# VHH binders against PI-PLC X domain-containing protein At5g67130, part 29

Target 1, 376 residues: PI-PLC X domain-containing protein At5g67130, of Arabidopsis thaliana (Mouse-ear cress) (q93xx5)
Amino acid sequence: CSNGNCQLLDSCSSATDCVSGLYCGDCPAVGRSKPVCTRGQATSPTSIINGLPFNKYTWLMTHNAFSNANAPLLPGVERITFYNQEDTITNQLQNGVRGLMLDMYDFNNDIWLCHSLRGQCFNFTAFQPAINILREVEAFLSQNPTEIVTIIIEDYVHRPKGLSTLFANAGLDKYWFPVSKMPRKGEDWPTVTDMVQENHRLLVFTSVAAKEDEEGVAYQWRYMVENESGDPGVKRGSCPNRKESQPLNSKSSSLFLMNYFPTYPVEKDACKEHSAPLAEMVGTCLKSGGNRMPNFLAVNFYMRSDGGGVFEILDRMNGPVLCGCETLSACQPGAAYGSCKNVTVQTRTPSMDSTAGSNSGGSYSGSVQFSRSLAS
Short names: E, the ipSAE of ESMFold2; O, the ipSAE of OpenDDE; V2, 0.75 times the mean of E and O plus 0.25 times the DockQ between their complexes.

## First folded at step 14 (VHH; framework vhh_rezetamig_d1)

Design w02 (from v01 with K60R R104Y; at its last look DockQ between E and O 0.62; V2 from the best seeds 0.73)
Fold by ESMFold2, look of step 14:
Structure w02 (fold): chain B 376 residues (1-376), chain A 123 residues (1-123)
Amino acid sequence: as target 1 above (376 residues)
Amino acid sequence: QLQLQESGPGLVKPSETLSLTCTVSGGSISSSNYYWGWIRQPPGKGLEWIGHIYYSGETRYYPSLENRVTISVDTSKNQFSLKLSSVTAADTAVYYCARELPDYRWDYPFDYRGQGTLVTVSS
């Protein structure tokens, strides 16, 4: 196949071989010798089922969204740190990412995005001034007036009014969802349509409780439960809450952030992890949350998979909640809940997935194809 | 002041074993509060965590490497070592030894790191 005719899992030599919305990617970790068409874009759940409370939707979130393997180097400094993603914030948003986890620090008389030890940014772990990323978010919100973006800040900014000044300087104050409107006792959030109508399209959370009163930046764990990140969060059969969070089955807040990434990121293993293992963990976390579906799914290397990836899994998370169907693509706008259209679900080849051990694999290629094609 | 120094061959042939030693000076390797780790950076890429050892001998390795990796400690010499068997060109990297905090909250949990040593896997 060629010229846009290749379907999911068909062999390919470039992204242009694949049907729109697919990418030509490889996954040596599952024993494949050649690239196949894999999903590279989310289906917007609001384009299918609109008008529900914000806390009924599941959104793709990128862990350490700024930690791009292709990020420019600081002048005269070699970066020595881990990477979590492979493309720009702009490209992530264009591909359907709607949540960004950012780590912010006082550094170089400014606020920077960094990896750190004990809340300290180093020259060799620094990425860039945070305002640059926030200007990408502003541009996206300006150009896409019905979209909503959530930012989760791991916050090590100590300068007074540092966060509020930063977001105002980026031009984001006009999209700000005010803390006063955030449900605090597990109530439904405003509907997506109400949020868009009021232009309350940017949700920002901090890890520092005092910032809510001091700067009007919501304290994350007042509004959401969250499972443990890192190796504890990917242990099969277990979905424990992080220590800052209430138990996952608590009714005290209405949002649920699910993390799925190991302590130390490894790009070459992500394609296998974002397939059957992730789907299994969603089931585990759903049970741990008292049959509450997560609202954010946070991952490293979000485009890597052996087929449908995080995007197919998001469809399966949204379908039951939004329309009572097994997957989002079966939802029928305007129909009664549970009235589903017939959809033939494409299935990855299970024998290759089950034969390729997690100890085998190679590096993934092709992230550049995603970023450059979507700049328009 | 604590210092870590990598030593070992800079060139290793494919299929052979890469062997490195980290010498700790200005402090003791025998500590209940730290792990002693090996990390590497392939050319033009980010860090990769290989594994760590506790001074009493307990190890943890990155799963896809665990069949090829051995980390050991010699408290009498204040040293710990890395062996990586069956190497290929994909194992070419700058290798660092580091003192690792056991706290999973940090994105870069190494408070001391060696200068690094380039190991090239080539004919």
Scores: ipSAE 0.716, ipTM 0.894, lowest interface PAE 1.3, mean pLDDT 87
Fold by OpenDDE, look of step 14:
Structure w02 (fold): chain B 376 residues (1-376), chain A 123 residues (1-123)
Amino acid sequence: as target 1 above (376 residues)
Amino acid sequence: QLQLQESGPGLVKPSETLSLTCTVSGGSISSSNYYWGWIRQPPGKGLEWIGHIYYSGETRYYPSLENRVTISVDTSKNQFSLKLSSVTAADTAVYYCARELPDYRWDYPFDYRGQGTLVTVSS
């Protein structure tokens, strides 16, 4: 197959060979050296089942969304950092990412996105002014009036009213979901329909508690539980809460952020990790959360997969909650809960069962073709 | 002030063993608060974690490198070392030794690193 006719898992030479929503990539980590068409876009859960509270949906989140391996270098500076993504923010959003983790620092008398150390931004860890990314988000929200984006800020900004000013300058105030309307006792969030109607389509959380009162930016762990980041968060059979978070089964918050990325990003292993291991961990975290489905799934290298990838896993997370089906693809709009259509489950669909054997992670040397940035 | 300095050959032939030493000054490696790690950055790529060692000798390696990597510590010299066997062109990189934090709190899991040393694998 070629020229846009290749289906999922068909051999391909370029992304243009694959049908819309698929990309061409390989996964040597699972012994597959030849590229095949893999999923590259999320199915919008609200397009299938609309009108539920925001906290009933699961959204894809990119860890360090800005830390793009293909990001431009600063003039005359070598960047010495770990990369977590390979795609632009605009492409991420277009492919169905609805959560962005951003590390914001004071740098050069501005606020920058940095993947850095010791709470300080350096020339060799700096990426770009944060406002640039936020303008991408604004453009997306403007062009997509029914979409809701969530930003989680690892916040190293110390300038007074730095965040509120930044977001205002980016033109994002008009989409701002106010703290005053956020549930604080574990209640359901407004429906996505209501949020869209009110144009409350941007959720912003900060890691600094004081900024909620000072700047109106919600403190993250007041409104969500979160598992450990890094290696402890990807340990098989374990899903501990991060130290700043309440226990995952706490009823005091209604959002659940699931981190699934190792301490050190490994691009070549991501295609393997975004399959059975991730599905297993979702099951583990679901259990740890007291049968609470995560609302955000945060990953590195979100486009890398051995087939369905994180997108398939998202469908499997949303299906049971939204319509009572094993996968979102089996949901029937307007049908009763539990009324599922027959869908061909690809044999390599990761099981959410925790019993999948620890396959030792192989090395990945593959490539994924990403969506072309719509030249504005 | 804590300082880390890499030392070793800058050129290694294919199939040979890359050997580097990190000398730590301004602090002791015999601290229970830190790991001592090796990272590398291939040309045009991001940092890659190789592995780390605890002062006790406990090691952890990146799985794909596990069979080729040996990290050792010499507390008497306040040094730790990296050996990477069977090198190929893919192992060409700037290598850094680093002090790693036990708790993943920051964007980087380490707070100090060396200046780095370029190791080129070439025949």
Scores: ipSAE 0.821, ipTM 0.918, lowest interface PAE 0.5, mean pLDDT 91
ESMFold2 (binder alone), look of step 14: mean pLDDT 85; pTM 0.863

Design w03 (from v01 with H52R K60Y R104K; at its last fold request DockQ between E and O 0.78; V2 from the best seeds 0.80)
Fold by OpenDDE, fold request of step 15:
Structure w03 (fold): chain B 376 residues (1-376), chain A 123 residues (1-123)
Amino acid sequence: as target 1 above (376 residues)
Amino acid sequence: QLQLQESGPGLVKPSETLSLTCTVSGGSISSSNYYWGWIRQPPGKGLEWIGRIYYSGETYYYPSLENRVTISVDTSKNQFSLKLSSVTAADTAVYYCARELPDKRWDYPFDYRGQGTLVTVSS
């Protein structure tokens, strides 16, 4: 197949060979050197089952969303840090990412996104002013009136009212989910329908507790449990809670963030990790959480896949909770809970394009082919 | 002030072993509070973690490199070394030695790093 006719797992030579929503990629880590069409877009769970509390859904989150391997370099500066992504924020959102982890630092008399250490940003760890990314988020929210985006800030901003000012300047106040409406005792969140109706479509969390009162930015671990970040979070058979978090089975909070990325990002291994190992870990964390399904799945290199990738995993996370089916693809809109359709292994990812806005199929700016074309 | 300096050949042939040494000055490697690590950055790419060593000789390697990588420490010389066997063009990179923080919460856990040395794998 060629010229946009290739289906999931079909052999391809270029991204343009695959049908919309699929991308051409290889996975040498699993012994697959030949590229095939892989899933590159999430199915919107709310497009299938709408009207449930926000904490019933599972959303894709990108760890260090800004740390893009293809991000422009600062003039005259070599960037010497780790990358976690290969795609722009805009493309991430277009492909169905609904959670963004951002590391914000004071830098150059502004707030910057940095992949750094000890709360200090350096020229060689700096990426860009945070306002740029937030403007991308604003543009997305403006163009997609039914979408809800969550931002988690690893917060190293010390300037007074730095975050509130930043978000205001980015034009994001109009989407702000207020802290006063957040459940504090493990209650359900408002329905996604209500959130959209009220235009409370931006959830922002900070790692600094004092900023909840000072700036109206919610303290992350008051409202969610979280497993360990890095290597401890990807250890097979183990899902420990993060130190700052309550136990995963705690009923004091109603959101669950699942981290699934190693301490050091490994681009080459991502396609392997985003399949069976991730599915297994979801099961482990589900058990550790007292049968609580994670609401956010945070990963590196989200487009790298052995086929269905993180997108398939998300469907398998959402299906059981939203409709009682093994996968979201088996859900039937308007049907009773537990009424599942037979899904064939090659489930065509429904094009998110059903709403009238020119939802130009998400683009991927990263490298999908891992094998150096021996052409030269 | 703590300083790290990489030394070794800048050119290695395919299938040979890349060998680098890091000389630490201004402080002792024999510290219980830090690891000593090797990282590399291929041209146009991000950093890759290779491995680390504790002053006691305990080592940790990136799993995919484990069979090819050996990190050693010589406390008497205040040095630690990297050996990477069976190199290919994919191993071409700027190699850095660094002091690695024990706290792994940081995305970039290297508070001191060498200037880096380019190692090119070419026939």
Scores: ipSAE 0.906, ipTM 0.961, lowest interface PAE 0.4, mean pLDDT 92
Fold by ESMFold2, fold request of step 15:
Structure w03 (fold): chain B 376 residues (1-376), chain A 123 residues (1-123)
Amino acid sequence: as target 1 above (376 residues)
Amino acid sequence: QLQLQESGPGLVKPSETLSLTCTVSGGSISSSNYYWGWIRQPPGKGLEWIGRIYYSGETYYYPSLENRVTISVDTSKNQFSLKLSSVTAADTAVYYCARELPDKRWDYPFDYRGQGTLVTVSS
């Protein structure tokens, strides 16, 4: 195949061989050095099933979204730190990422994004002023009036009113979802259509509890449960809550953030991590959360996989919740819950409804057309 | 002030063993609160963690490298070392030794790092 006709998992020599939404990638970490058409874009769940409470949807989130080689270097300084992503915030949003984890520091008389140590930023761990990335988010929200973005801040900013001033200077205050409207006791959030109608399309959370009262930036763990990040969060068969979070099966809050990335990122291994192991961990975390599907799936190197990757897994997370079907592509807008198209699941990803260590997923081979209406 | 310095050959032939030594000065390698680690940065890429050693000799390696990596410590010389066997062009990088904090919370958990040494794998 060639000329835009190659399907998921078909052999390829360039990206233009693959249908829209696929790229030509390989995964040597699983023993596959021959490139195949690999999924590189999400299907927007609201483009298929709209009008539900925000907490019913699962969104792709990028861990340390700013941490990539595209950031400008400081003059005369080489950056020496771990990278977590491969492309810009703009590209991430265009590909269907809707959650961004950002680490913010006081640095150079400004607020910077850094991948650093002990709440201190150094020239060799610095990426760029945070406002640059926030202006990319503003541009996306301005150009895409029905899209909603969530920002999770690991917050090392001590400047008084630092965060609220930063977001106002980026022009983001007009999209701000107010803390006063956030459910605190496990209630449904407003519907995505209500949020769009009110232009409440940017959710921002901080890791510092005092910032909620001081600046109107929501304290993250009042509104969501979260599993441990790093190596504890990728250990097969285990999905423990992080210290700041209530137990995952607590229904005291409405949102669930699932982390899936190792302590030390290695780009070449991410394609293996985002394949069968991720699908199995979703099942484990679903069970640990008391059969609550995560609302955010946070990963490194979000496009890397051996085929359908995080995007196929997101479709399988959204399908059951939004329309009662095994995957999002089987949903029929306007039909009764559980009334599904006959679709074929292409990847050999293990079932997400099994306990850790078993493989009972939809292993049927087939194709899923990637939607072009995701970000822009 | 604690300082770390890498030493060893800058050129290694494919299939041979890369061998580096880190000399610690201005402080003791015998510390119960720290690990001693090796990290590398391939051209145009971010850091890669290779592994670490505790001063008593216990080692931890990145899983995909563990069959090729040996990290050793000599407390009497205040040194620790890296051997990486069966090298290929993919092992070309700037190699750093570093003191690693045991707390895995931090994105860059090294409070002291050497200046780095470029090791090129080339025939």
Scores: ipSAE 0.698, ipTM 0.892, lowest interface PAE 1.2, mean pLDDT 88
ESMFold2, look of step 14: ipSAE 0.624; ipTM 0.864
ESMFold2 (binder alone), look of step 14: mean pLDDT 84; pTM 0.854
OpenDDE, look of step 14: ipSAE 0.847; ipTM 0.932
ESMFold2, fold request of step 15: ipSAE 0.647, 0.689; ipTM 0.869, 0.884
ESMFold2 (binder alone), fold request of step 15: mean pLDDT 85, 86, 86; pTM 0.862, 0.872, 0.872
OpenDDE, fold request of step 15: ipSAE 0.884, 0.901; ipTM 0.949, 0.957

Design w04 (at its last look DockQ between E and O 0.59; V2 from the best seeds 0.70)
Fold by ESMFold2, look of step 14:
Structure w04 (fold): chain B 376 residues (1-376), chain A 124 residues (1-124)
Amino acid sequence: as target 1 above (376 residues)
Amino acid sequence: QLQLQESGPGLVKPSETLSLTCTVSGGSISSSNYYWGWIRQPPGKGLEWIGHIYYSGETKYYPSLENRVTISVDTSKNQFSLKLSSVTAADTAVYYCARELPDRYRWDYPFDYRGQGTLVTVSS
């Protein structure tokens, strides 16, 4: 195959060989010697089923989104740190990423993105001023008026009003989802339609509790449960909560952030990680969350896989919740919940059906509303 | 002030064993609070974690390397060492030894002290 006709898993020599939405990727870690077409773009769940509460959708999130292997070096500085991603924030958003984890530091009399330690940024761990990344987010929100972006901040900023000033200077205050409207008792969030109509399309969370009262930036663990990150978060059969988080099965908050990345990133191994192992962990975390599907899936090297990758797994996370089908591509807008169309089954990806209590096909998921055409 | 210094050959032939030693000065390698790690940076790429050792001898290695890696400690010399067998051109990198924080999951770069690094080139 060639010239835009290569299908998923067909051999390829360039991205232009593959059908739209695929790119030409390798995965030596699974013993494959030649590149094949792999998924490189998300299907937006709201483009298939819209009008549900924000907390019913699963969104792709990039861990250390700014830590880009292809980022320019600072003048006169050799960067010595780990990288977590391979493309710009703009490209991540264009490919369907809707959550960004950012680490913000006081550095060079400014707020910088750094991949560093213990609240201290160094020249060799620094990437760029945070406002540059936030201007990319502003441009995306301006150009895409129905899209919603979430930012999770690991916050080492001590400058008074540093975060609120930073976001205002980036022009993001007009999209700000106010803390006062965030559900605090496990109730549904507003529908994505309502959030778009109010132009409340940027959710921002901080790791520092005081910033909620001081700056109006939500304290993350008041609104979501989160599993452990790093090596504990990729251990098969285990999905323990982060120490800052309530237990994953707590219903006191309505959002669930699932981390899936090892402590130390290695680009060449990510393609294997984002395949069968990730699918199995989704099932484990679903069970640990009291049969609650995660609302965010945070990964390194989000495009790396042995086939369908994180994008196929997101479809399988969204399908049951949004339409009662095994995968998002089986959803039929306007049809009854659980009325699914035929889709091609990828035999390389392990089933998530080993998870306890997951209900698919014909059960009500607690959705607040359906479109009239879906209900008729 | 704690200091770490790498030493060993800068040139290694394919299929041979890469061997480096880290000498710790200004502090003790026998610490219950830290791990002693090896990391490397291939040309034009980010850091890769190889593994670490606790002063009592317990090790952990990155899974894809574990069949080729041995990390050892000699507390009497205040040193720890790396051996990487069956090297190829893909093992060419700047190698660093570093003190690894016990809460390493919390940090993006969890090394509070690092050596200057030594370039190891694998070529015939």
Scores: ipSAE 0.667, ipTM 0.878, lowest interface PAE 1.5, mean pLDDT 87
Fold by OpenDDE, look of step 14:
Structure w04 (fold): chain B 376 residues (1-376), chain A 124 residues (1-124)
Amino acid sequence: as target 1 above (376 residues)
Amino acid sequence: QLQLQESGPGLVKPSETLSLTCTVSGGSISSSNYYWGWIRQPPGKGLEWIGHIYYSGETKYYPSLENRVTISVDTSKNQFSLKLSSVTAADTAVYYCARELPDRYRWDYPFDYRGQGTLVTVSS
């Protein structure tokens, strides 16, 4: 197959060979050296089942969304840092990412995105002014009036009113979900429909508690539980809460962020990890959360997969909760809960059943073709 | 102030073993609070974690490199070393030794100190 006719898992030579929503990629970590068409876009859960509270949906989140391996270098500076993504923010959003983790630092009398150390940004860890990415978010929200974006800030900004000013300058105030309307004590969030109607389509959380009162930026762990990041968060059979978070089964918060990325980015292994291992961990975290489905799934290299990838996992997370089906693809709009259509799950993704054997964490060495960044 | 310095050959032939040593000064490698790691950055790419060692000799390696990597520690010299066998052109990189924070203190960037780096080129 060629020229846009290649289906999921068909052999391909370029992204243009695959049907819309698919990309051409390989996964050597699973012994597949030839590229095939893999999923590259999320199915919008609200397009299938609308009108539920925001906290009933699961959204894809990119860890260190800005840390793009293909990000431009600063003039005369070598960047010495880990990359977590391979795609632009705009492309991430277009492909269905609805959560962005951003590390914000004071740098050069401005606020920058940095993947840095010791709470300080350096020339060799700096990416770009944060406002640039926020403008991408604004553009997306403007062009997509029914979409909701969530930003989680690892916050190393010390400038007074730095965040509030930054977001205002980016034109994002008009989309701001106010702290005063955020549910406390574990209540449901407003419906997605209501949020859209009110144009409350940007959720921003900070790691600095004081900024909630000072700047009106919500403290992250007041409103969500979160598992550990890094290696402890990807340990098979374990889903511990982050130290800053309440226990995952706490009823005091209504959002659940699931981190699934190792301490050290493993680009080559990501395609393997985004299959059975991730599905297994979702089950583990679901159990640890007291049968609470995560609302955000945070991953590295979100486009890397052996087929369905994180997108299929998302569908499997949303299906049971939204319509009672094993996967979102089986949901029937307007049908009763539990009314599922027969879908041929072509994807080898093993059942979320916890009994899958100790598969040694595979390395991903594949290439993924990404959507061409619209040359601004 | 803690300082780390890489030393070793800058040129290695294909199939040979890359060997580097990190000398730590201004602090003891026998600290129970830290790991001592090796990372590398291939030209035009991001950092790659190779592995680390604890002062006790406990090691962890990047899985894809596990069969080729050996990290050792010499507490008497306040040094730790990297050996990477069967090198290819893909192993050409600037290599850094670094002090790694324990998991409980780790953020996205787990290193608080690192060396200046040393370029190792694999070429025939």
Scores: ipSAE 0.817, ipTM 0.918, lowest interface PAE 0.5, mean pLDDT 91
ESMFold2 (binder alone), look of step 14: mean pLDDT 84; pTM 0.850

